# VH-VL binders against p04169, part 12

Target 1, 76 residues: p04169
Amino acid sequence: GLPDGVEDLPKAEDDHAHDYVNDAADTDHARFQEGQLCENCQFWVDYVNGWGYCQHPDFTDVLVRGEGWCSVYAPA

## First folded at step 4 (VH-VL)

Design c09 (framework fv_murlentamab)
Fold by ESMFold2-Fast, scan of step 4:
Structure c09 (fold): chain C 76 residues (1-76), chain A 123 residues (1-123), chain B 106 residues (1-106)
Amino acid sequence: as target 1 above (76 residues)
Amino acid sequence: QVRLVQSGAEVKKPGASVKVSCKASGYTFTKYAIHWVRQAPGQRLEWMGWINAGYGKTKYSQEFQGRVTITRDTSASTAYMELSSLRSEDTAVYYCARKGYDWREGYSYFDYWGQGTLVTVSS
Amino acid sequence: DIQMTQSPSTLSASVGDRVTITCRASQSISYIAWYQQKPGKAPKLLTYDASSLESGVPSRFSGSGSGTEFTLTISSLQPDDFATYYCQQYNSYPWTFGGGTKVEIK
């Protein structure tokens, strides 16, 4: 689920952790495959307006974009 | 219709630089990455690097790091690869290629290639 | 770097033959593509993600394998299939290609 205080989390910046990008089309990472998105990743918890929470330990301080991607992506 | 058109053949002296262009048409340029791959006569393909056409981030092969620079011009829908300090072993056909990213048609790699640009490095 | 080793380097075959080309990675990978290249032409994508067939590629082409050993199979060789074939890993940078397998007329 969503954590307490999710409403106070800032939106992630590109390169926050693990080569994170707010738009998957922007990644240059070797592990990227077309169609991989934060919103279809196992760590994704939907929140509001295309933004969500990421349960990965390195993203607990930000909201990530559903259309984003990072190198620790794992299919849901 | 998707098309990648490269600049013409070049002949260079050792120590010079060459800049090859790759003009894209028939799709939204900023939604796809452009890769550069070369092939010396009779040899294997060698990946050189790529650029995200949208925001301009690049990744280079360590073999070419420090000599290769990949750029793009979004208004011209053109990617560029510049290789400096040319040596005779840089004689090769240089290709640009698009990494596919189409939600409708599924996933593909290097789905479209430029025709290639022959770069000859000789004294 | 992940090293990609193809075998054989050259094979002679006849139309109608089943052709199998092998690619071995120096470490376990999941992301591999196969390309066909004809003399004087750019490579053409055949398969990606080991076994996914690119749209428009004839069904006689198939990719298989996992871990370190992968194969490209042409179930019934056609005249248009005489070419050099390359595997490529995109599991980790730098992306690397195999040495190629030339399929020529027997």
Scores: ipSAE 0.007, ipTM 0.605, lowest interface PAE 12.2, mean pLDDT 86

Design c10 (framework fv_murlentamab)
Fold by ESMFold2-Fast, scan of step 4:
Structure c10 (fold): chain C 76 residues (1-76), chain A 123 residues (1-123), chain B 106 residues (1-106)
Amino acid sequence: as target 1 above (76 residues)
Amino acid sequence: QVRLVQSGAEVKKPGASVKVSCKASGYTFTSYAIHWVRQAPGQRLEWMGWINAGYGRTKYSQEFQGRVTITRDTSASTAYMELSSLRSEDTAVYYCARKGYDWRSGYDYFDYWGQGTLVTVSS
Amino acid sequence: DIQMTQSPSTLSASVGDRVTITCRASQSISYIAWYQQKPGKAPKLLTYDASSLESGVPSRFSGSGSGTEFTLTISSLQPDDFATYYCQQYNKYPWTFGGGTKVEIK
């Protein structure tokens, strides 16, 4: 689930952590495979309007975009 | 199998720069991050920054920002940490460490460490 | 920044003793690792994610705790275990370490 205070979390910016991008199409990372998105990652907890919480410890202070991607992606 | 081997000890004067290397073997270098952590004599471990070995993107601790530069050479599977404007307080053992990735949990931790490089700054 | 406080700074123990080292975080965390460091050597990972034992580490080592208080326990201290132990949080940037606990013989 969603953490207490999730309503106060800011939206992540590109390069927040782990080469995070708000649009998976923008990544040129060697680990990227087509179709990988924050919203189908093991760390994803859906929240609102295409944004969600990421359970990875380096993203506890932000909301991530469902259409985003980062280098610690793990399929759900 | 996984091994991180660092360059040898350095003695520098105040104001100089030092560049420490960390050569990786036994794994796909570009699939992991390399972090740098230092330990001054009798003090705690202190995180300095990291580099994504595949892309080359870096993040630095605010304390070291402006003085530290972390780079890598993918063909040599080697990461580098350069610290400039050295002070006596920079005397420390500098470690490189691989950020592990557990596919089951997806969380990171330092699974392998280099042997350390002693940098002595004498005035 | 999350501050990590270790207690005690020094602990005297005998072979065969049960040793417990404590680490307190300044805020609630779930992701903490413990490392062993011997003089002149790099730290060695013992446990991660609070309670997961790293491969190759003897089963006498165990991590436990949640929230802000965590412990590393050595159930039956061996001669090879006299070392300094550090906790580290990787819950939030910047990553931070405890001040260390030196386990000495006596």
Scores: ipSAE 0.007, ipTM 0.627, lowest interface PAE 11.4, mean pLDDT 86

Design c11 (framework fv_murlentamab)
Fold by ESMFold2-Fast, scan of step 4:
Structure c11 (fold): chain C 76 residues (1-76), chain A 123 residues (1-123), chain B 106 residues (1-106)
Amino acid sequence: as target 1 above (76 residues)
Amino acid sequence: QVRLVQSGAEVKKPGASVKVSCKASGYTFTSYAIHWVRQAPGQRLEWMGWINAGSGNTKYSQEFQGRVTITRDTSASTAYMELSSLRSEDTAVYYCARKGYDWRSSYSYFDYWGQGTLVTVSS
Amino acid sequence: DIQMTQSPSTLSASVGDRVTITCRASQSISYIAWYQQKPGKAPKLLTYDASSLESGVPSRFSGSGSGTEFTLTISSLQPDDFATYYCQQYNSYPWTFGGGTKVEIK
């Protein structure tokens, strides 16, 4: 679930961790496969307006975009 | 062969700062995060913080927030950890460690460690 | 913070024994690693993702468990295995370690 204080988390910037991008279409990472998105990743917890919480320990301080991607993507 | 080599032992007085280095070799430095973990004599391992070697972005443990600064030099393949306002309780072996990685899953375990740097804080 | 509790704190064993050490998390987790540390040395990764054996680690080491209870097993203790073992959760920031289990000669 959503952590206490989720309403105070800032939106992630590109390159926050693990080659994160706010738009999966912007990645040139070799590990990317078409269709992979933060919103269909195992760490995704939906929040508001296309942004969500990521349970991965390297993203607990930000909101990630549902249409984003990072190199530690794991299918839900 | 992956290797992390740390700077030598330090003796500091309370209130001083210490800066420990960790030189990486045998892999692409900018492709992995470097973490810092300490261990006081006879105590458990304690995570301090990490740096994305590529971007330079850092994250610190709340326990050390405001006292720890982690940096890196990509040309030297070296990470640094500076701890300020030292107390006798900061006497510990300080380790740098590389974040493990698997393409299928999120992994934040440590696959290679530096040899450790003993920091002694005494008057 | 997720608290990791290891038991026992010290275990006496003989070469050839099956050794099992336990790590309990204060909440349900999926990501845990185990490390071996010998006196004066840095920790060495043994297992990650609860049950995945790190390359180069002998097959006598195995990790198991889910939820809040995890174990590291050494199926037939060797002389090189006398060391302190630590679990580490990486499910939630900040990452935390157990207090350690020292495996010593009987």
Scores: ipSAE 0.000, ipTM 0.629, lowest interface PAE 14.0, mean pLDDT 87

Design c12 (framework fv_murlentamab)
Fold by ESMFold2-Fast, scan of step 4:
Structure c12 (fold): chain C 76 residues (1-76), chain A 123 residues (1-123), chain B 106 residues (1-106)
Amino acid sequence: as target 1 above (76 residues)
Amino acid sequence: QVRLVQSGAEVKKPGASVKVSCKASGYTFTSYAIHWVRQAPGQRLEWMGWINAGYGNTKYSQEFQGRVTITRDTSASTAYMELSSLRSEDTAVYYCARKGYDWRSAYQYFDYWGQGTLVTVSS
Amino acid sequence: DIQMTQSPSTLSASVGDRVTITCRASQSISYIAWYQQKPGKAPKLLTYDASSLESGVPSRFSGSGSGTEFTLTISSLQPDDFATYYCQQYNSYPWTFGGGTKVEIK
């Protein structure tokens, strides 16, 4: 679930952690596979307007974009 | 000089709980994550969970979900792992280990390890 | 979960030998680390990111591989190297370890 205070979390910027990008199309990372998105990752918890919470410990301070990607992607 | 120092060996009966501590020194505690990994006698290393030492957010292995609780005390630079409802198969050496580089990095390998805490569960 | 399979489980070798330990992942990965563990001691990091040598680790240790096949090589085995070695993937949660390879005296 969503954490208390989720409404106060800032939106992630590119390169927040793990080569994070707000648009998966922007990554040139060797680990990327077509179709991988934050919104189909096991750490994703949907929130509002295409933004969600990431349960990975390195993203607890931000909201991530559903169409984003990072190098610790794990399929849901 | 990075050091992780764990509490001493414990002997517990089935059904009890155990809480192991891991005191960090030589680096900024809140800039890293701490993992917990156990190893039963003669068996492989088994990842249990981690905590972001700055924010306190945790993630646990599905095998231990519901029985493990990881916490930290930022003022003491100490992480804790509590395992409840102990069974004989929980007999193992429990290690704390620091995540490689700071918590912002992609590196989920373990660069520094505590000395280990033997937890023996027997009747 | 990604399963990590190490081979061989036990390896008998002599000082000066080239030793190769293999780790196979159940799916393609990019992030793998190798650890050395001596009896009664905590594991020690040797390599990370498949081929990057940890600071302070002797140059006789090297990691290689990509996709599903990875190896740790000790170019000239020393007495201090008789130990159990573990691979670990950190490509996908949950993080998983291989079963270990014990390098013992021939």
Scores: ipSAE 0.008, ipTM 0.658, lowest interface PAE 11.4, mean pLDDT 87

Design c13 (framework fv_murlentamab)
Fold by ESMFold2-Fast, scan of step 4:
Structure c13 (fold): chain C 76 residues (1-76), chain A 123 residues (1-123), chain B 106 residues (1-106)
Amino acid sequence: as target 1 above (76 residues)
Amino acid sequence: QVRLVQSGAEVKKPGASVKVSCKASGYTFTSYAIHWVRQAPGQRLEWMGWINAGNGNTKYSQEFQGRVTITRDTSASTAYMELSSLRSEDTAVYYCARRGYDWRSGYSYFDYWGQGTLVTVSS
Amino acid sequence: DIQMTQSPSTLSASVGDRVTITCRASQSISYIAWYQQKPGKAPKLLTYDASSLESGVPSRFSGSGSGTEFTLTISSLQPDDFATYYCQQYNSYPWTFGGGTKVEIK
């Protein structure tokens, strides 16, 4: 599952989409539950150094951090 | 240069509370999290909790919930950790530590530490 | 809670030796950091994300491993390296540390 050109994708900034945070512990979102992370989300595709690709349509232009979180989290 | 400078040693009686400060310099204080970790004599490091210096949100270890309060003062670039209802088992060196972010490598974990504050709890 | 078990608790070595210390997690993890602590001093970050070397740390230090077994290796021990080393997992709260490995002069 990694897209062509993944090596050229920039790392996501906090608030990129859906209240995204690079560290799940930084979220104040009501939907957050302890232990939810990008790396155990159904949209996660592992890449390198704790960063991965997110298959959600709103994250196709960035890499997301494995320890991150966003409000459209869905367990793998 | 990034520095975290902590307040001096404290001696407290059981049942008292202690408040340790951690003054940050050399970086944008509000862009990082400050964690608190303690180490009792001869024991392992023990994570207590942390604060997002920008928005003030906190997270505490279950073991310390109800006794620990972490705050910050953005104008002073200082984080604080207050531990209440002290008992002899709380005798430890208390450290503040920064969780950093490097855009190339992602988060570095605990990249800078304060020098530590010895808190002694005795009757 | 994820338990981190380090071995050995104490290791005697000579300058120039290759030293390997091990950390075992009670469940599979991907994110582990290693710290060096000298008496009376705060811990110093050596490696993070299992194998990433912190800036300014000598290249003789390296981290490796995956799943539940992780190691910190010092390829050629120097006098400055006699210290206690701790692993730490940051995959799941609460974040937990190993019990430490004290590297002493033989």
Scores: ipSAE 0.008, ipTM 0.617, lowest interface PAE 14.0, mean pLDDT 86

Design c14 (framework fv_murlentamab)
Fold by ESMFold2-Fast, scan of step 4:
Order: sequence, then C-alpha cells, then structure tokens
Structure c14 (fold): chain C 76 residues (1-76), chain A 123 residues (1-123), chain B 106 residues (1-106)
Amino acid sequence: as target 1 above (76 residues)
Amino acid sequence: QVRLVQSGAEVKKPGASVKVSCKASGYTFTSYAIHWVRQAPGQRLEWMGWINAGYGKTKYSQEFQGRVTITRDTSASTAYMELSSLRSEDTAVYYCARKGYDWRSGESYFDYWGQGTLVTVSS
Amino acid sequence: DIQMTQSPSTLSASVGDRVTITCRASQSISWIAWYQQKPGKAPKLLTYDASSLESGVPSRFSGSGSGTEFTLTISSLQPDDFATYYCQQYNSYPWTFGGGTKVEIK
C-alpha cells in the first residue's frame, strides 16, 4: 500500500519535488539517468496530478513525476 | 523566501532529553526532506539523520540510532529532533537543514539551514 | 565511513589573492558539496556536485576535482570571505564533512 503520510503528496508544479527520495535507505542507491522516463518503469504507480512512484522492491518510497526520470529504471 | 527557524537554546543535565523544533516557511514543506546536523565547539559538522516531510519516513546515523527521534507536523510545517540520554559530549549547536536535490546522485547536500540551537549539557 | 580530510586547517591571505582549499576523500567519490560558515552563523551552500555553483553565490567561488582530490577556489578574495569552509561528501551514507579550513584576511 501507500506509505504513511502519502495523502499529503507534493503538488506537481513544485520545483524539485520529483526528486523526493529516501537517500539513506539503500547503499547501492540508483540515480536518475538521462533518457530514462519514470513512466517506463515497470513498477510505476500513478496517483494524482502527474505524480506517482516506482514501486520497486528496493526504492518503494521514491516519489517522481511521470514525465521525469526514475531513480530506479526497470523497463518492462 | 525560504526560511527555517529553530527553537531557542537549552540547558540540560546529563541523562535528560532535549527536543529541538525547526519551523519551515517559504516553500512547500512536504516536498522536501529535513536533515539534522550538529557541531560541537571546535569540531566538524556531524550528520545525525533526516525525515521525509511528506511521508514521515526517517533514517538515522548509526552513531545516534536508539537515542535520536526525528518527527514532523505537516499542519505546522515543523520538524522536530529529540535526543535522549544526554551526555556532556552532546553539547553542540544543532542545525536543521533542507535537502537539496541533485538528480544525478539522488543523495543529499543542504541548500538552506536553520540558525542553529545551542544545547548545553552540564552537571 | 568515508573520511574527508581538509588542508590547510588555517590560511591567511590578502584581499585580491587567489586561494585554494583542498579536500581529500578516503576513497574515490563523485559527489561533494562546499559550505561557508561565518562566525556565529549557520553554514551556507557554495557548490554542489563538485563544480555546480549554487544560485546567488559569487562567481569568484568555484569547485573542481575528481576521484579523491577536490578543491574550492576563491579567485579574488574579498573581506566578506572571512569564514571557515567545509567540504561534504554525499556519495555514500553516512554523509561526512571535512574538518574545516579557516580563511583569515591578513
């Protein structure tokens, strides 16, 4: 399910909000990469106003915009 | 204007707990993480932990795990750091700082800082 | 933990001088930030991602380096640059800072 507090998601128009991530959760941290779109992540979950997150087992708390880059890219 | 305003100085005895607040304004509070960093007199900056203000998820430095608790109140746009079992070595200025976003790394540097809260622990 | 070692611990220079502060990491890293801290004040971000200048920071400040050796350069030192400077790695958890370099104007 949704992480605690996700009902207060940032608005899509907020600068930098698409980079929201738990930096300390994983020492093998994936980074946003040029040419990788979050909407192409096979674990993408669409919520509201263009916001969603990649529900990857290792990075389930990464919140990104659909038109942005995923910090964890797992093409279908 | 982005601003982080912290609570005032505290004087505590060894074994006590202290709770420092950090009130954010000038941006969407839930869109950024808040970190806590301390600096003892004459010493380097030391990272303690952080909280994702939107989802409430926290992560702590291993050195402070078990003694530090970081929380937030989204309605008040305020983050809190509570440190328990205080020792004289905990005398330091405690800062809250907002996470900057470097999309290449996904990790943290600190773009805006609170003014600092001096916590003095003495017997 | 990644250890960050700064040198020198203290330096003094005249207004207009070019000064360079060095930060050495105990292992190869790619992401480093630099901060300025004036007496009695909180740190202020100067550069991030080794060489990216923070908005509003004077262009006389620049960061450079790769691997284990990084530098912060002030091309023409001003009186307002009296401060202590800190590097910070954000390549690997936990985040760690250098010991600081105090810049004193002669």
Scores: ipSAE 0.006, ipTM 0.628, lowest interface PAE 12.4, mean pLDDT 74

Design c15 (framework fv_murlentamab)
Fold by ESMFold2-Fast, scan of step 4:
Structure c15 (fold): chain C 76 residues (1-76), chain A 123 residues (1-123), chain B 106 residues (1-106)
Amino acid sequence: as target 1 above (76 residues)
Amino acid sequence: QVRLVQSGAEVKKPGASVKVSCKASGYTFTSYAIHWVRQAPGQRLEWMGWIYAGNGNTKYSQEFQGRVTITRDTSASTAYMELSSLRSEDTAVYYCARKGYDWRSGYSYFDYWGQGTLVTVSS
Amino acid sequence: DIQMTQSPSTLSASVGDRVTITCRASQSISYIAWYQQKPGKAPKLLTYDASSLESGVPSRFSGSGSGTEFTLTISSLQPDDFATYYCQQYNSYPWTFGGGTKVEIK
């Protein structure tokens, strides 16, 4: 679920943690596989306007983009 | 303690299907992925695919795509691997393994393994 | 697919020896693990992320390397260490293993 105070979280910037990118198409990371997106990751909790909360401990301070990607991606 | 216990050895004829089970205990089953890896006699380990137990999402090695189906039963804390259209070269020990997850480094490695299930395909 | 090539395929060693096993990836990677397998048993994790030692694994085991060249070292071989060792990349799918290195009694 969504945490208390989710409405106050800033949107993540590229490189926030784990080689995060707001657009999966921008990654050149060797672990990336076609079709992997924050929104189909096991840590994703949908929020608003294509942004969501990430339950991974290193992303608790930001909102992540559904079309984003990071190196700790885990399929939902 | 974490334990993965697999079903017993199977002998099958070419063209048949085999379904191997992997019963998990000692941890929250739905919080981890289970992978399947096989090893033919005297050969290297070969990754087949995996399932995230929480939602049932799967990913398969391209070599096995179309022949392998991985499923799970959350009430029984059991993962299954079914391989169809068996050939003699499918003779191998089949292992299930839990993917260890380090929240800082992400995907890592297989931290716990089942004991293996020998599947023999012969006439 | 990323190919993992291990060398040597077999090595003969004595208790107390320093043993070095190498693994070469066909392209640059960052995520590699090493496993020990004894006859009739499932593999056991030794190291991950190239150099991180798994909890409960003796400190005589160490992993090192970067890019395409990786090494598993056993600083002082013990009787319990005669086994086959495998490297595995988990950098990209499909995950692939090396051919194995059998460490046997000299």
Scores: ipSAE 0.014, ipTM 0.659, lowest interface PAE 7.5, mean pLDDT 87

Design c16 (framework fv_murlentamab)
Fold by ESMFold2-Fast, scan of step 4:
Structure c16 (fold): chain C 76 residues (1-76), chain A 123 residues (1-123), chain B 106 residues (1-106)
Amino acid sequence: as target 1 above (76 residues)
Amino acid sequence: QVRLVQSGAEVKKPGASVKVSCKASGYTFTSYAIHWVRQAPGQRLEWMGWIRAGSGNTKYSQEFQGRVTITRDTSASTAYMELSSLRSEDTAVYYCARKGYDWRSGYSYFDYWGQGTLVTVSS
Amino acid sequence: DIQMTQSPSTLSASVGDRVTITCRASQSISYIAWYQQKPGKAPKLLTYDASSLESGVPSRFSGSGSGTEFTLTISSLQPDDFATYYCQQYNSYPWTFGGGTKVEIK
């Protein structure tokens, strides 16, 4: 589930939290593994047009991109 | 051993542009971001922007947006910062710095710094 | 933007003294680093994540604090420690630095 007010959340910018990037191809993080994406992370809730909600406590104020990545990635 | 080596001092006239280089060695260049920070004489450190060396993606401080361009050359392991429309108040030492790394915290500090490049803007 | 306020701006001390420098954030943060800068040199990382000591930094340096108030302590000042010290928050963009504290010979 999507939270109430999801329609009012702004899109995340790179480095919002946990070295977040809107495009996983842009990460220079040593912990990144090929194929890891926000949309296949355990915290992902799909929303609209390739953007979704992230249930991780540090991302509750933004929408994250499905093709994005961050350092607290955990496979779904 | 991680090292960041910057280009030498520059003297420019108001309205000119300056391009400072930062050559990295001792680590995988494309696995880290490079930030640019300046310090005017007697003033605090001021963050200007950064580049992810792998992707080339950049983010700039609002104060410098439109005047600063950060680029990199992966084959040379070198980052560049170009500042245009120079003013006398742009006289400062410009530093490149490597984003520190801690995957658990996510956010980062600057673990290695270049030696600094003095840019003097005068007529 | 998160404002970082350091105090004092200048501190006079003698070798062997315990020195404490304070940094106050305009809002609660968890991610702060401290740097040492000597005249004509680039800053050098001392501590990160408030209290983690960077590898190779002498144990006389320590960081502490949480929320909005943070301190850097030098337990027994050495001749090499006369320098300017800066705090930096990396909790949110833009990254911001304190105004600096100059530790000078008494």
Scores: ipSAE 0.006, ipTM 0.640, lowest interface PAE 12.2, mean pLDDT 87

Design c17 (framework fv_murlentamab)
Fold by ESMFold2-Fast, scan of step 4:
Structure c17 (fold): chain C 76 residues (1-76), chain A 123 residues (1-123), chain B 106 residues (1-106)
Amino acid sequence: as target 1 above (76 residues)
Amino acid sequence: QVRLVQSGAEVKKPGASVKVSCKASGYTFTSYAIHWVRQAPGQRLEWMGWINAGYGNTKYSQEFQGRVTITRDTSASTAYMELSSLRSEDTAVYYCARKGYTWREGYSYFDYWGQGTLVTVSS
Amino acid sequence: DIQMTQSPSTLSASVGDRVTITCRASQSISYIAWYQQKPGKAPKLLTYDASSLESGVPSRFSGSGSGTEFTLTISSLQPDDFATYYCQQYNSYPWTFGGGTKVEIK
């Protein structure tokens, strides 16, 4: 689920970890495939207003955008 | 019934530009990338670039950097490849091809191909 | 760029023969596809992910290999199989193709 203190997490900036982008359309990464988004990734936990928590160990300090993407994407 | 149908053959002079179209049907156009691959007479296939039909982001081969532009029109389900500053060495059959499905990120093989468009560059 | 080298460049065979075409990558890869191309036609996908047969492709076609050495095998050559065959790596950008192997009538 959502962690305690999720309400205090800042929104991720581009390049936070694993070539993260807030908008999947901005990625030039070779591993990107059509339709991949944070919101359909196995690590996604929905939160508020298009932002969510990512359970991947390298994203525990931020909120990620549902329409974002990163290179460790795994389908839900 | 997946089909990619390309525009007809073109004859161009050196220094001109050519724009080839690729009309998709039989699937959801915005769910797949379209790649462009050319083949000069008697030579190997050569990858040029691709476009994500949904988002519109592109990636180009270094060899064609600055000369190739790939676009798409989602309402027409059509991808376009424009090649500028044409040289005689650009004489080739140009193919559009759809990215095949794989669960592994970033990998592209081509499951359906257009019929090809012959572009001849001669004085 | 990953260089793909095919051998032989031409292969003469008879209907019913077992045909093997090879492709060598300049570095270790896991992702390779094979295509068939007939004169005046676009390429047609045969196999992907080294050994996965594309839907609708006859079972006489098979892909195998790992590391730097890959093969496409046609277990019993049919008249429809006289064509040029290309390998393609998609392990890393830019995507690269082999030089082709033409399978022609003996």
Scores: ipSAE 0.000, ipTM 0.631, lowest interface PAE 14.7, mean pLDDT 87

Design c18 (framework fv_murlentamab)
Fold by ESMFold2-Fast, scan of step 4:
Structure c18 (fold): chain C 76 residues (1-76), chain A 123 residues (1-123), chain B 106 residues (1-106)
Amino acid sequence: as target 1 above (76 residues)
Amino acid sequence: QVRLVQSGAEVKKPGASVKVSCKASGYTFTSYAIHWVRQAPGQRLEWMGWINAGYGKTKYSQEFQGRVTITRDTSASTAYMELSSLRSEDTAVYYCARKGFDWKSGYSYFDYWGQGTLVTVSS
Amino acid sequence: DIQMTQSPSTLSASVGDRVTITCRASQSISYIAWYQQKPGKAPKLLTYDASSLESGVPSRFSGSGSGTEFTLTISSLQPDDFATYYCQQYNSYPWTFGGGTKVEIK
């Protein structure tokens, strides 16, 4: 679910945690496989305009982009 | 005020290279990606590639891979697109466009475009 | 590559007309934008995410659709609206555009 106060969270910047990128096409990480996106990750909770909340403990302070990716990606 | 200002028109011979510049102002240059799109006379828009202005990562369309190089200069807030081994069919208007990470747009489309640079390739 | 097919390629219309332009994708997509291009000018963003209107764009423009079929509608055509319109998918790379629809004076 979306946390209370989600409306006040800033958008994540590249490299926030776990090699996070706002556009999955930007990553050269060895773990990346084509088609992996924040929006199809198990930690994703959709919010607004392509941005969502990430339930992973290291991302609770930001909104992540649905087209983004990070090295702790796990398929939904 | 966000602006993307491109360099002027170029006339080149087949086999030459052309380098088009795109100077950004009115925003934090390193926070956005710059894409390059061309349009040959009477034809559709064609995506060429892009660069993340912050850390310099690039991605190119397979059709242009090997001939296109996209770079940026963060101190000048300028992106560049260089196309080599020019052919007559490369005659087109070349556009730079910003892929923003705007809260309203989220996924960000081409929210701002440069005015275009006509490159003519003729013998 | 996702192919984007627009129809019609050209349409003639009068001021005050309702104009509808169609864009079909070769596979199901969720992320499509519409642009307006006037002769000698760069394209201008009109709508994104199929139905979201860009700030500053007149409300007579609207986008709709899902899956493989999308439309741009101009509810009451104004003189400033005679232009070529392009759809674009940003669902996956390479990003691809439709062939364009030219809206010209009847």
Scores: ipSAE 0.007, ipTM 0.612, lowest interface PAE 12.0, mean pLDDT 86

